# Designs tried in a protein design chat: VH-VL binders against o27280. Part 162

Target 1, 266 residues: o27280
Amino acid sequence: MDSMNVPEVLEIKRIVEESESVKTFIFSWDFRREVRPGQFVMVWDFRDEKPMSVSLIDPVRSEIGISIRRVGEFTDRVHGLSEGDLLGIRGPYGRGFELMGRDILLVGGGIGMAPLAALADEATARGMRVDALVAARTADELLFLDRLEAAGVNISTCTDDGSCGFKGFAHERLLTLEENHDMAAVCGPEPMMFQVMRILDERDVPAQLSLERYMKCAVGICGQCCLDDTGFRVCAEGPVFWSQELSRVREFGRYRRDPAGRRVPW
Below, E stands for the ipSAE of ESMFold2; O stands for the ipSAE of OpenDDE; V2 stands for 0.75 times the mean of E and O plus 0.25 times the DockQ between their complexes.

## First folded at step 7 (VH-VL)

Design k18 (framework fv_marstacimab)
Fold by ESMFold2-Fast, scan of step 7:
Structure k18 (fold): chain C 266 residues (1-266), chain A 118 residues (1-118), chain B 112 residues (1-112)
Amino acid sequence: as target 1 above (266 residues)
Amino acid sequence: EVQLLESGGGLVQPGGSLRLSCAASGFTFRSYAMSWVRQAPGKGLEWVSAISGSGGRTYYADSVKGRFTISRDNSKNTLYLQMNSLRAEDTAVYYCARTSWYGYFDYWGQGTMVTVSS
Amino acid sequence: QSVLTQPPSVSGAPGQRVTISCTGSSSNIGAGYDVHWYQQLPGTAPKLLIYGNTNRPSGVPDRFSGSKSGTSASLAITGLQAEDEADYYCQSYDSSLSGSKVFGGGTKLTVL
């Protein structure tokens, strides 16, 4: 309680420009406080605090990385920071990915590739064979391709506009790819994850999906983190869920909740 | 050093059965999907069947569905094609091919000839 | 009938350029599925020549190139040599066809 819930003020050691809209902020980290792929931290700019997935876990260099997409006032301010500037970090929080078998499929959309990049590093370090389907609206929004390639990951890309790789959506590409995986990990827009989950379920591939919506309370007592018909709390019991757990949630991939708790279609 | 070697071809009567084998070496067999592709004498290539690396998923061309069964034994690095209710139009050289994640065939065996004739 | 259409034959003289087309539809090449090309020398098994529209496997000379536009793909061979005389097949995937993988009918290249 006294360590995990209090932000530690850390100096930005290095910034990696991943794309026009995404940067990875790298900090020195004391690995007595364990971090696993799929977990998130709360990032505090001394005005607002937002949850961000951990995208780099490097115990050899004693570093973590946090990838942030520019989507609003908070992220615009953070993107304006430079090496040497300070941010508050607390966590990690949430359930991380579980690796099993020898061959893993990663399916990521947009910034959803951030937690999957960290998972790819761990899977590769364990000697697993990793295939990654990386999806985005355009080629410029594909993330971590160089990092995945350097790790020895076999990469397939798809873009909605056809500017790189397959023209179409992740689930359409997945239907045309061979299946030889012991498990999958999926992170991206919820409608994409729902379609991908259905294909993997039909192929008898156990999948873990990272569900990041409504994360405002790192302690896990926030009602906004609850899924409609299961009572799961994303902060406490997620953000990573097995596909069999999500198959019982009527809301997944179909509806979300606004701040007032009303159903809103994806 | 990737090698695929087909065997089991021969002459069979219409309505008969035949089992083809493909011995694989030089790669981690279980990590690759495998396919059978055939070619009738003087004709083009036709994809026949595919099997996932684990053997959990199988796929068939409409022309062979219900008659042919693809299987694999990953402990023996061997792919099989069980062909039942054979017809004259099944006469072809049958190739074993390693299937990439992208669905192309990066390595092919030399083929085995199946002749269906009375 | 093949789902992907190729000319049955093309011919050229040594040193010339030849192009082999592969014409599909909105359910295959037009849907964005990759096109792969195979070379089959007389009496031999097919060999992968081009994968993923434009990529060459190790050992394939840069005289061979692939391209894709709309519902069609092309294989270009420059500096034509006698040993290029072979059958060439395009291959893709069709989303509307059960069984998935589809080949073109093949093109016989004759070096005059």
Scores: ipSAE 0.313, ipTM 0.669, lowest interface PAE 2.8, mean pLDDT 86

Design k19 (framework fv_marstacimab)
Fold by ESMFold2-Fast, scan of step 7:
Structure k19 (fold): chain C 266 residues (1-266), chain A 118 residues (1-118), chain B 112 residues (1-112)
Amino acid sequence: as target 1 above (266 residues)
Amino acid sequence: EVQLLESGGGLVQPGGSLRLSCAASGFTFRSYAMSWVRQAPGKGLEWVSAISGSGGRTYYADSVKGRFTISRDNSKNTLYLQMNSLRAEDTAVYYCARTSWYGHFDYWGQGTMVTVSS
Amino acid sequence: QSVLTQPPSVSGAPGQRVTISCTGSSSNIGAGYDVHWYQQLPGTAPKLLIYGNTNRPSGVPDRFSGSKSGTSASLAITGLQAEDEADYYCQSYDSSLSGSKVFGGGTKLTVL
């Protein structure tokens, strides 16, 4: 068993409350084990293990952060932990985002802003111009706005209910904004990502989209993380895909698969 | 730092042609959409045309569609407006403007005067 | 038809507050498109004053503010000064005009 497939028991160094439903757990990390934006880790609470995107990568402080939304029994237990408590972390896994050009667009929905926040940090550190479209159902569900602002990111917000910024969906907002980007990175609910991808394709902007799919394990041996038409394994060949690859996947934006491989509509 | 300098204006007869140029400096030209905005003497602002940073997409006001062509040369940091079949109502100061993400014009040139008269 | 409507003129005395309206429709401001504001001093090119409904560029004092509600937007100028005497233009985007950027007719502000 190599070190990547064995959980390392780490102490929770700091907890940041991002919203009422989202917390970022920060750990000391040995950067001899490389981590890139867009990769995920398996988080083990000594009962269950779940995949979580890395939302903070700080080699200067030797820290990583993992942002977790409260949605069920596992995440409820993890949200109940305090600084000094222990979690098992294994990974990282998957392909990260690739940065191209000088000017990039980030489009994030809800917790999908987590991997994009880490990407924004890397892009701004490289001297790139970063524009971020941050979407949520309501104002209190908008994530990482202070962190993005501190990094020098130009931010546009949209909420379904109009409580902050543009009233409407991410793709509706995107149609009102200028196209000045060498690439885009998109993460959020699949229906949102599908609509955004179509607009970026029409504008001839290469886009990378991060798929958060159900999986039993993070080592690529589980067939349940395969995409319909292409046979791509999300944990092995993803979670980040270029838009030209996803445009050929029949299930993208339409349905997903449960642990038994059955189709589940969005 | 950011500078936009228009040239190519002048007096032209109805039905004639003119080509306007805008020399850009102080920023990464290819990373910005660019626009032409005009203002007839004593009148308000009217958006004329826009071009994406790559030059792949162009847009025109209905009043100039089919007569004007916007283009850019990113290797020379220059924006162009080819104006054909000019009419008296095209008489205006033509401004070169840089278009930012929200669709606003954050920097403007000094303008160049186009007079269409016999 | 005028796509964005502004009053042709407004006036105020030094130190007072003035408001300039920009009235649109469901195809522009009402559709959620941002409103931007420009100041034009006599004989000069326009200068960006407010963008994205409420944002000020560096160098624009906080006595200038923008707001948007429904199909309309407003520019407020507090602590009015003689140097504010200028033409003011709102600008947005209209989906019904083949996706065109549109300007209001302009408002001449006179400082009494």
Scores: ipSAE 0.558, ipTM 0.764, lowest interface PAE 1.9, mean pLDDT 87

Design k2 (framework fv_marstacimab)
Fold by ESMFold2-Fast, scan of step 7:
Structure k2 (fold): chain C 266 residues (1-266), chain A 118 residues (1-118), chain B 112 residues (1-112)
Amino acid sequence: as target 1 above (266 residues)
Amino acid sequence: EVQLLESGGGLVQPGGSLRLSCAASGFTFRSYAMSWVRQAPGKGLEWVSSISGSGGRTYYADSVKGRFTISRDNSKNTLYLQMNSLRAEDTAVYYCARTSWYGSFDYWGQGTMVTVSS
Amino acid sequence: QSVLTQPPSVSGAPGQRVTISCTGSSSNIGAGYDVHWYQQLPGTAPKLLIYGNTNRPSGVPDRFSGSKSGTSASLAITGLQAEDEADYYCQSYDSSLSGSKVFGGGTKLTVL
């Protein structure tokens, strides 16, 4: 269904600077094409195309937002764009988050907070109580704190260096939280997600985890998107998985693939 | 400080029903998952059921699925276990327990005896 | 059958060290899930003795310690005392399908 999912050229309506290295690009969106938190789009700058998580879904304003971290040539070019400039967008792709119960814990690391920020908006709009554990290496890498606060989310922070909130890793901070939840959603580095998943399993908290690995294929194509052991394609069957699915994948949290497809320890 | 007090146990015929209650005090009840754990006379501990802090999620051991219903009233700081279609093998002391953030049972009530016999 | 295997009994003399094992599998302790330990004195409710593999609740003497390695965990009691005579249970989590909290079969400690 390539012809049904061709890139649409959209004008950058607004740009929000989230940090020194992260910007959110906001576009008008036709919500006849459904977008759910946890899904991604392919962003085309007329030279290269890269997958980016949707970080804002606003049907009232008819807008979506895409948060992009500056990590290479493509993202550096996109960061150089201004309001009024054009980008190609196609999608959405992938499996989104499911919401259930009356309360939810969000655990986000770095740019992994992007899809969770969109989920927080949906959860609060549905009347759920939302607690967020926002983790980063340093205070200036903590993302979306103002958006989460404005949405009524209860926020806990942790940084590796102790520059904001708890000094330590997300899973260490999680052990000191006093609240139980009906479900959780987790997005960040795989080692963080593995430790968080294990703790949530022990508490009978069903968790959904989003794999933000680099994806070169859009849909239905194996390769870099294929998980070891299960044959899951992140683009087609993810990027969101239930903890029960990931508990059966021996590669998750332990190994990644280099550009040559070789198994490499984290 | 933390107190859990069970009630509602007793003698019941096979196929009958009982509702257990657990009155909690000394902590913010809504912030903790709660569980029922049972122990048959002279036997070991068996987890029966758990409920999330908000009451939005419930879990059951396979041996009681479809027969038991766990619930809570956070405004009354009370946990419940509705037991239907009771069998002789359900005979046990039923403990109310608070689930810690580590997934352990950090506080237990004194238990209430449920005897299923003719 | 118990998902976690404990010896049904263990014994020691006052002042000695005893250990109680808890053997699991790849779906519970072997998967990295924490082990908790409970002490049940005759005629009483269980009491949390060790949580998160190695931590002691307030009021538990340092004579009690926990450890975990591979698919197994152990509870060690040093300087054994007569009042330690009780049933001891390990507890963990099993990741099979719905997942659940699982207990060992229990170990009766006799102080000789």
Scores: ipSAE 0.352, ipTM 0.724, lowest interface PAE 4.1, mean pLDDT 86

Design k20 (framework fv_marstacimab)
Fold by ESMFold2-Fast, scan of step 7:
Structure k20 (fold): chain C 266 residues (1-266), chain A 118 residues (1-118), chain B 112 residues (1-112)
Amino acid sequence: as target 1 above (266 residues)
Amino acid sequence: EVQLLESGGGLVQPGGSLRLSCAASGFTFRSYAMSWVRQAPGKGLEWVSAISGSGGRTYYADSVKGRFTISRDNSKNTLYLQMNSLRAEDTAVYYCARTSWYGAFDIWGQGTMVTVSS
Amino acid sequence: QSVLTQPPSVSGAPGQRVTISCTGSSSNIGAGYDVHWYQQLPGTAPKLLIYGNTNRPSGVPDRFSGSKSGTSASLAITGLQAEDEADYYCQSYDSSLSGSKVFGGGTKLTVL
């Protein structure tokens, strides 16, 4: 259901090197535990656990994949593992993306493409038309392009440095592309998501945005969370939120709050 | 099979009006922006007007702004171009075209001839 | 002519390579808008040949290729064949014209 509190120790079946900094770890999965795009699992290396988005959901092969970017001590240790090694997995947690309409836009930045890759698979399996704007700092950091192409997804790329596709940011590229979508799903750095949300709101396209900082809130690990400037607690099961909910949250994309309640810019 | 069929062309006098239609089949019409592109005899292509998939946004070339109105009926899979205050220089073959996500015209109709002359 | 400039004509013999240029400005190609290319055979509607600067639709031979640099784009045709004789148009978007799609003036390709 909504929670799975006992970790299963699973063998790493296959590792895909997505980039210099990102690997996808693939495990056999019993789909009696349903997992949906946009959900995450807690990954346990027998010392620490961290939330990771599910990036591959393959009931035909009975596999899930978890894509992990190397950004600290935990992820560095996990990246040192090999096929045949063991990891603890518990979950899935959070609400998944909801698909509606026939045509969807995916806008992903960096590792934010991980949950969107799983969503692309589900959407194409349902016969939906999928357009994906894949953004990164450099060409080497663009993720899942071969997988999206194999799924029949229409792909546009942009890089900050112009090394692949449009030179610029996701929101700048989005302004050059047509508006023809029933919904959008967005995942990436929060400032990118804010700019993209503004454009989608202007175009009257409902969007779902996945916010990494709220993954722990979905499993009850975080304390009191306040998402707006009124100081009221906002208790929404994350990490996925509709743009209509986030448009009322002044801090989204602009700042966060430290433990003292002070604004910390993104 | 994806197809666009234009109709409504013909001979009209200067200052007159004409409405073009474009019937779409073989794809989800509401999911695509649509455009009208014209070509005067022996001349090049000129974009005339565009409409978003929902019909919420419309765009016009300066040469037709205020005289032409683009619209669509998604329930009938039909695109329209209402042409008012027609001028001799509006004489052209008018093509209906489907606009891809990249902004390219990926499917074209065969065109309908509009002749503005007395 | 249009805000996108093409040579009015180019010619080549069978088997040769020709390049058709499309020159824009900072308000269109230079602003990052994609360039698309169309082939129009005599008496027919245009057909999409290249989209998004470099992509070929299904069924377009790989002897046709597109490129973009700065404010300009090019269509290259290698291994010219008699059936390539047609008019070729580039197309982009211009932000300075209240936001409008723009075509080049067209290039007549003659295969000698």
Scores: ipSAE 0.594, ipTM 0.773, lowest interface PAE 1.3, mean pLDDT 87

Design k21 (framework fv_marstacimab; at its last look DockQ between E and O 0.56; V2 from the best seeds 0.53)
Fold by ESMFold2, look of step 8:
Structure k21 (fold): chain C 266 residues (1-266), chain A 118 residues (1-118), chain B 112 residues (1-112)
Amino acid sequence: as target 1 above (266 residues)
Amino acid sequence: EVQLLESGGGLVQPGGSLRLSCAASGFTFRSYAMSWVRQAPGKGLEWVSAISGSGGRTYYADSVKGRFTISRDNSKNTLYLQMNSLRAEDTAVYYCARTDWYGSFDYWGQGTMVTVSS
Amino acid sequence: QSVLTQPPSVSGAPGQRVTISCTGSSSNIGAGYDVHWYQQLPGTAPKLLIYGNTNRPSGVPDRFSGSKSGTSASLAITGLQAEDEADYYCQSYDSSLSGSKVFGGGTKLTVL
């Protein structure tokens, strides 16, 4: 029996309010179970179970942080918990980001900054130069800015309403910034990632993008996270894919599927 | 400590050629786009040319396009400007400048003087 | 003429506040490109003073500040000191000039 497929019940050690709608839940973690930026965990509240991004990986303090946006019934219940309350955690799962070179670009939209914050910590610990383009609808929804700044990350922001930084979308801001990176890591709304991927491909910057799809098993058996025309399973072959892998995926950037498998426009 | 040291300036006649060099140290040279910026005596700053960190993309002001060629050797941490078909209006101090992610020139060399006259 | 327009000179007494304008167009500042500012003391190379519209490099005092609105930008200097006497240049990027970097014509600041 593989213990990684059974939720371990863990006590919430700390809760960080990242924004009005996003909280990071911090747990003690035994790092004999290695966790890589870009991997995910399944969070169980004893009624339902959902995939969540790992945003903090701290082997020194033996802690992980899991960032959760309040978007529905499950996340409303989890946001109502307090320090000392219990959650089930299984994982980690999936293929994480791979660092290369000395200069990395991060492009994150909304909660997509969560796995990129973890990656930024690893990149800076390796002595890499990290540039981060952080996008949101409004200034109040820009995530992890203070943490990134304290880590020595060079930040550029954009907001749809112009309340902070560049007014507009991440790909529009990216066109106004210098191109000098060995790789890029991208996570956020899929339409944003599609547009950013096109720019990075034109610039010959190797890019890794983290996709979100509906998940049930998280180990590649049920088929619920499959991408059209390739058969890639986001939970097993991803969630992090190279841009070349995604360039052959017709679904990417054009539509998504709901839990029943029906096409839904982005 | 970031240092940029230009060399190769001097007196040249119109129609002549000159090659400028800029030795870079104190930073990872290949990680930064580089530019040449010039300043004619008593005049303002004028951007001349830029090159990406890899060297794969080059850019030129219209006033020098077709006459000047920017290049870099990342194994020697050196930026170059080959100047051909020089004109009197090319007379200037030429600065080597490092470009950051935001598009600013965050470090400058001391400049090298190019004088084009008969 | 310069793509970015600056006043040729400004002056102020020690302790005073002065502002230097930088006016561009829809192909540069108005297209969303950042504005950067440089100080050039007599006989020296320019020094970066403000980048990304509003940010100060380490070692630049907070009495220097930048702002940007529409197609123009502004450098403000408060608590004016004698050593601030210099030429000041704004710089941006212009997409209509084959993707070139552009400078303003420069502003001579005289401390009275």
Scores: ipSAE 0.598, ipTM 0.808, lowest interface PAE 1.7, mean pLDDT 89
Fold by ESMFold2-Fast, scan of step 7:
Structure k21 (fold): chain C 266 residues (1-266), chain A 118 residues (1-118), chain B 112 residues (1-112)
Amino acid sequence: as target 1 above (266 residues)
Amino acid sequence: EVQLLESGGGLVQPGGSLRLSCAASGFTFRSYAMSWVRQAPGKGLEWVSAISGSGGRTYYADSVKGRFTISRDNSKNTLYLQMNSLRAEDTAVYYCARTDWYGSFDYWGQGTMVTVSS
Amino acid sequence: QSVLTQPPSVSGAPGQRVTISCTGSSSNIGAGYDVHWYQQLPGTAPKLLIYGNTNRPSGVPDRFSGSKSGTSASLAITGLQAEDEADYYCQSYDSSLSGSKVFGGGTKLTVL
């Protein structure tokens, strides 16, 4: 049993309220155990364990942050915790983002900005130029704008209702913006990511996409991403995939699974 | 600190050729799309051509398509416009301009005059 | 003519407010493409005045503001000054013209 697979009980050092539904939990971290943007940890509240993307990686302060959206019983319990309370953290796990080139595009929807915020920090620290398209349903759901601005990221916002920035969807906004990027990283709702990927493919921009439903594959619990739905799909470790890899996954952006394992259109 | 300096303009006969250059400094040249924008004497601005930061994608106004070629040398921080089969209506000041992420022309050179005699 | 329509001239007195319209169509401004504004003083190269519909570059006074609605955009100049006398151009992108950047015909602002 290597040390990264053993849960470590950590004290919640600080909680940042990102929105009504999103909080970032910050822990002291020993960076002898490396963490890369796009990786996730298993968060254990001593009852249930769930995968959560790392949203802050700060070796200078020796801190990591984990951003959690309130969507169910586990996340409701975690949101009820206070500074000084304990959580079990195991990891990191999964394939993180790879940086290439000098000019990077980030496209994030809602909580999908969490792993991209960590990536933005690393890219800017390496002297890369970062443009971020931050999308949400409403202005209240736009995340990490102040943090991205402080990092020197050039930001464009997009809301479905027009309450901040461009009125429309992320892919509609992307079509109106210039393309001078060596690569892109995309994270958000799967239908959004599919539309964005199509545009980036047409523009010949290699993209990496983070798919939350494939986090279980990275920790050895996989009933979805390793299904052979076409007879030709090659199983891959998630949650981050290059767009070329996703071209072989016919379900991406088209179908999800119901409790019986049946394909259901988005 | 951002500077764009055009050169290569002059007087040319109809059907002739000219190559314009734009020397860029003060920014990471390869990270920006670049454009040529022209202005005929006493007239408005007309976009001519654009090139992506890598040089992999080029765009042309219909009025110059097939006659003009935009290119760049990122190692020399220089933008070019090869103008062939020149016409009297190509007479204009040609500006080199940097294109930002929003699609605006955030910095412009001083311009270089191209006169096509008839 | 231009695919983006501007009035050819506008005038105002010092201290007044003037607005310059930029009218497009469903293939440019109406398709969601940003509108940018440029000021060209006599004998000089154009200068970016407003980008991304509403943003001001460093050094541009807050007397200049941009807005966009439907298929149109506007540049507003408040507290008009003599040095604002110039040609003003709107610019966007037209999806129906093979990826073309497009300019309005320009508006000559005269400070009376």
Scores: ipSAE 0.677, ipTM 0.829, lowest interface PAE 1.2, mean pLDDT 88
Fold by OpenDDE, look of step 8:
Structure k21 (fold): chain C 266 residues (1-266), chain A 118 residues (1-118), chain B 112 residues (1-112)
Amino acid sequence: as target 1 above (266 residues)
Amino acid sequence: EVQLLESGGGLVQPGGSLRLSCAASGFTFRSYAMSWVRQAPGKGLEWVSAISGSGGRTYYADSVKGRFTISRDNSKNTLYLQMNSLRAEDTAVYYCARTDWYGSFDYWGQGTMVTVSS
Amino acid sequence: QSVLTQPPSVSGAPGQRVTISCTGSSSNIGAGYDVHWYQQLPGTAPKLLIYGNTNRPSGVPDRFSGSKSGTSASLAITGLQAEDEADYYCQSYDSSLSGSKVFGGGTKLTVL
């Protein structure tokens, strides 16, 4: 219990270059410590600590994967690491995805595909039919396509520039796809998720969405990731929320809090 | 095995009405959108209408909008097409087709012939 | 008059390679919408041949392949066989027609 809050120093076993800006770091994992798709871990590079989604859960190999996008100083340092180097990992934390039904739709944008890739593996292992709408700005930013295909996932791609698949945004592509799902899981830029949720609600498709907020403690104490009006803590009650829950969250799709607690529009 | 069986076709006068049915089996009916596609004698394929798995959303070709109504009864695994104000140009074999996520028609019935003639 | 344009007929000898083109526009194939292909044998209902541009359903031989580029798609048949004689239709989605599914005019393939 308390031990889960102490970073475990782990060796990077492998590094997979997913795209120009995204790498997956693979670690040995003791699966007596349960981890679910949609949960996150705190990654510690001995200077700073950031929450990262688990993108790979492999009980057979006793490994987990953490996909990290290069977006700032911390991730720059992490991206400079090599196999054999060390990182501190604590967790997992948060509420993960729940699977129900037989048919599941995954809608992911950019690095948002990370937790969805892990979910896809679990869903396919359970014999579910998995359809995935994978969105990115450009073709070279599309993540996990080969991995998803290998798992038996039906993939539709969407790119802002039309370099691969549908030219446009995920919610636009979704409108052209058929309504054949018992539930959906969504993760990506919040404006995307907001639009996708609206469509799914109109279609009466139960949906779970994974939110991203500034998280400091990861254990629901500091309140940095608290959502306005509801008091939901993304690190504790989330990061995965049902659409019904998010419908009560005024800030969803509209703004977020920065590290100083200021409202920042999307 | 997926099976689709159309019925209800026949001869009807212009301005008349006809209701087609499609009995589905071999799959979870509610999990799939369904479509009607027609083919006039010696002509190509034309999409007519589609309905979502739940039945909450319906779609129509411009050529039939306002005249045709697609519906489904998931408890009976049956798809319907109510055709009103029929015209000569509606004469065709009407196929029931299962529609997958991509929008392709992965299974077809054998079709039922509708003839609109005086 | 079809939104998607196909040649009315193509022919080939057994063992040859034939291609059937499907030409669309910026509102369908050019927009990145998927192209699907169907085979219709004489006197029978259509059968899905290719879905999602390049994917083959189970039971479809690898002699059949689909491709898409720009505003056009293509169905290729290698090792042409007598049983391949049929009508072939491409199908896609068009955003300019109130979100309609659209078919090509069909191509009659004759095996010489």
Scores: ipSAE 0.437, ipTM 0.794, lowest interface PAE 1.1, mean pLDDT 94
ESMFold2 (binder alone), look of step 8: mean pLDDT 93; pTM 0.952

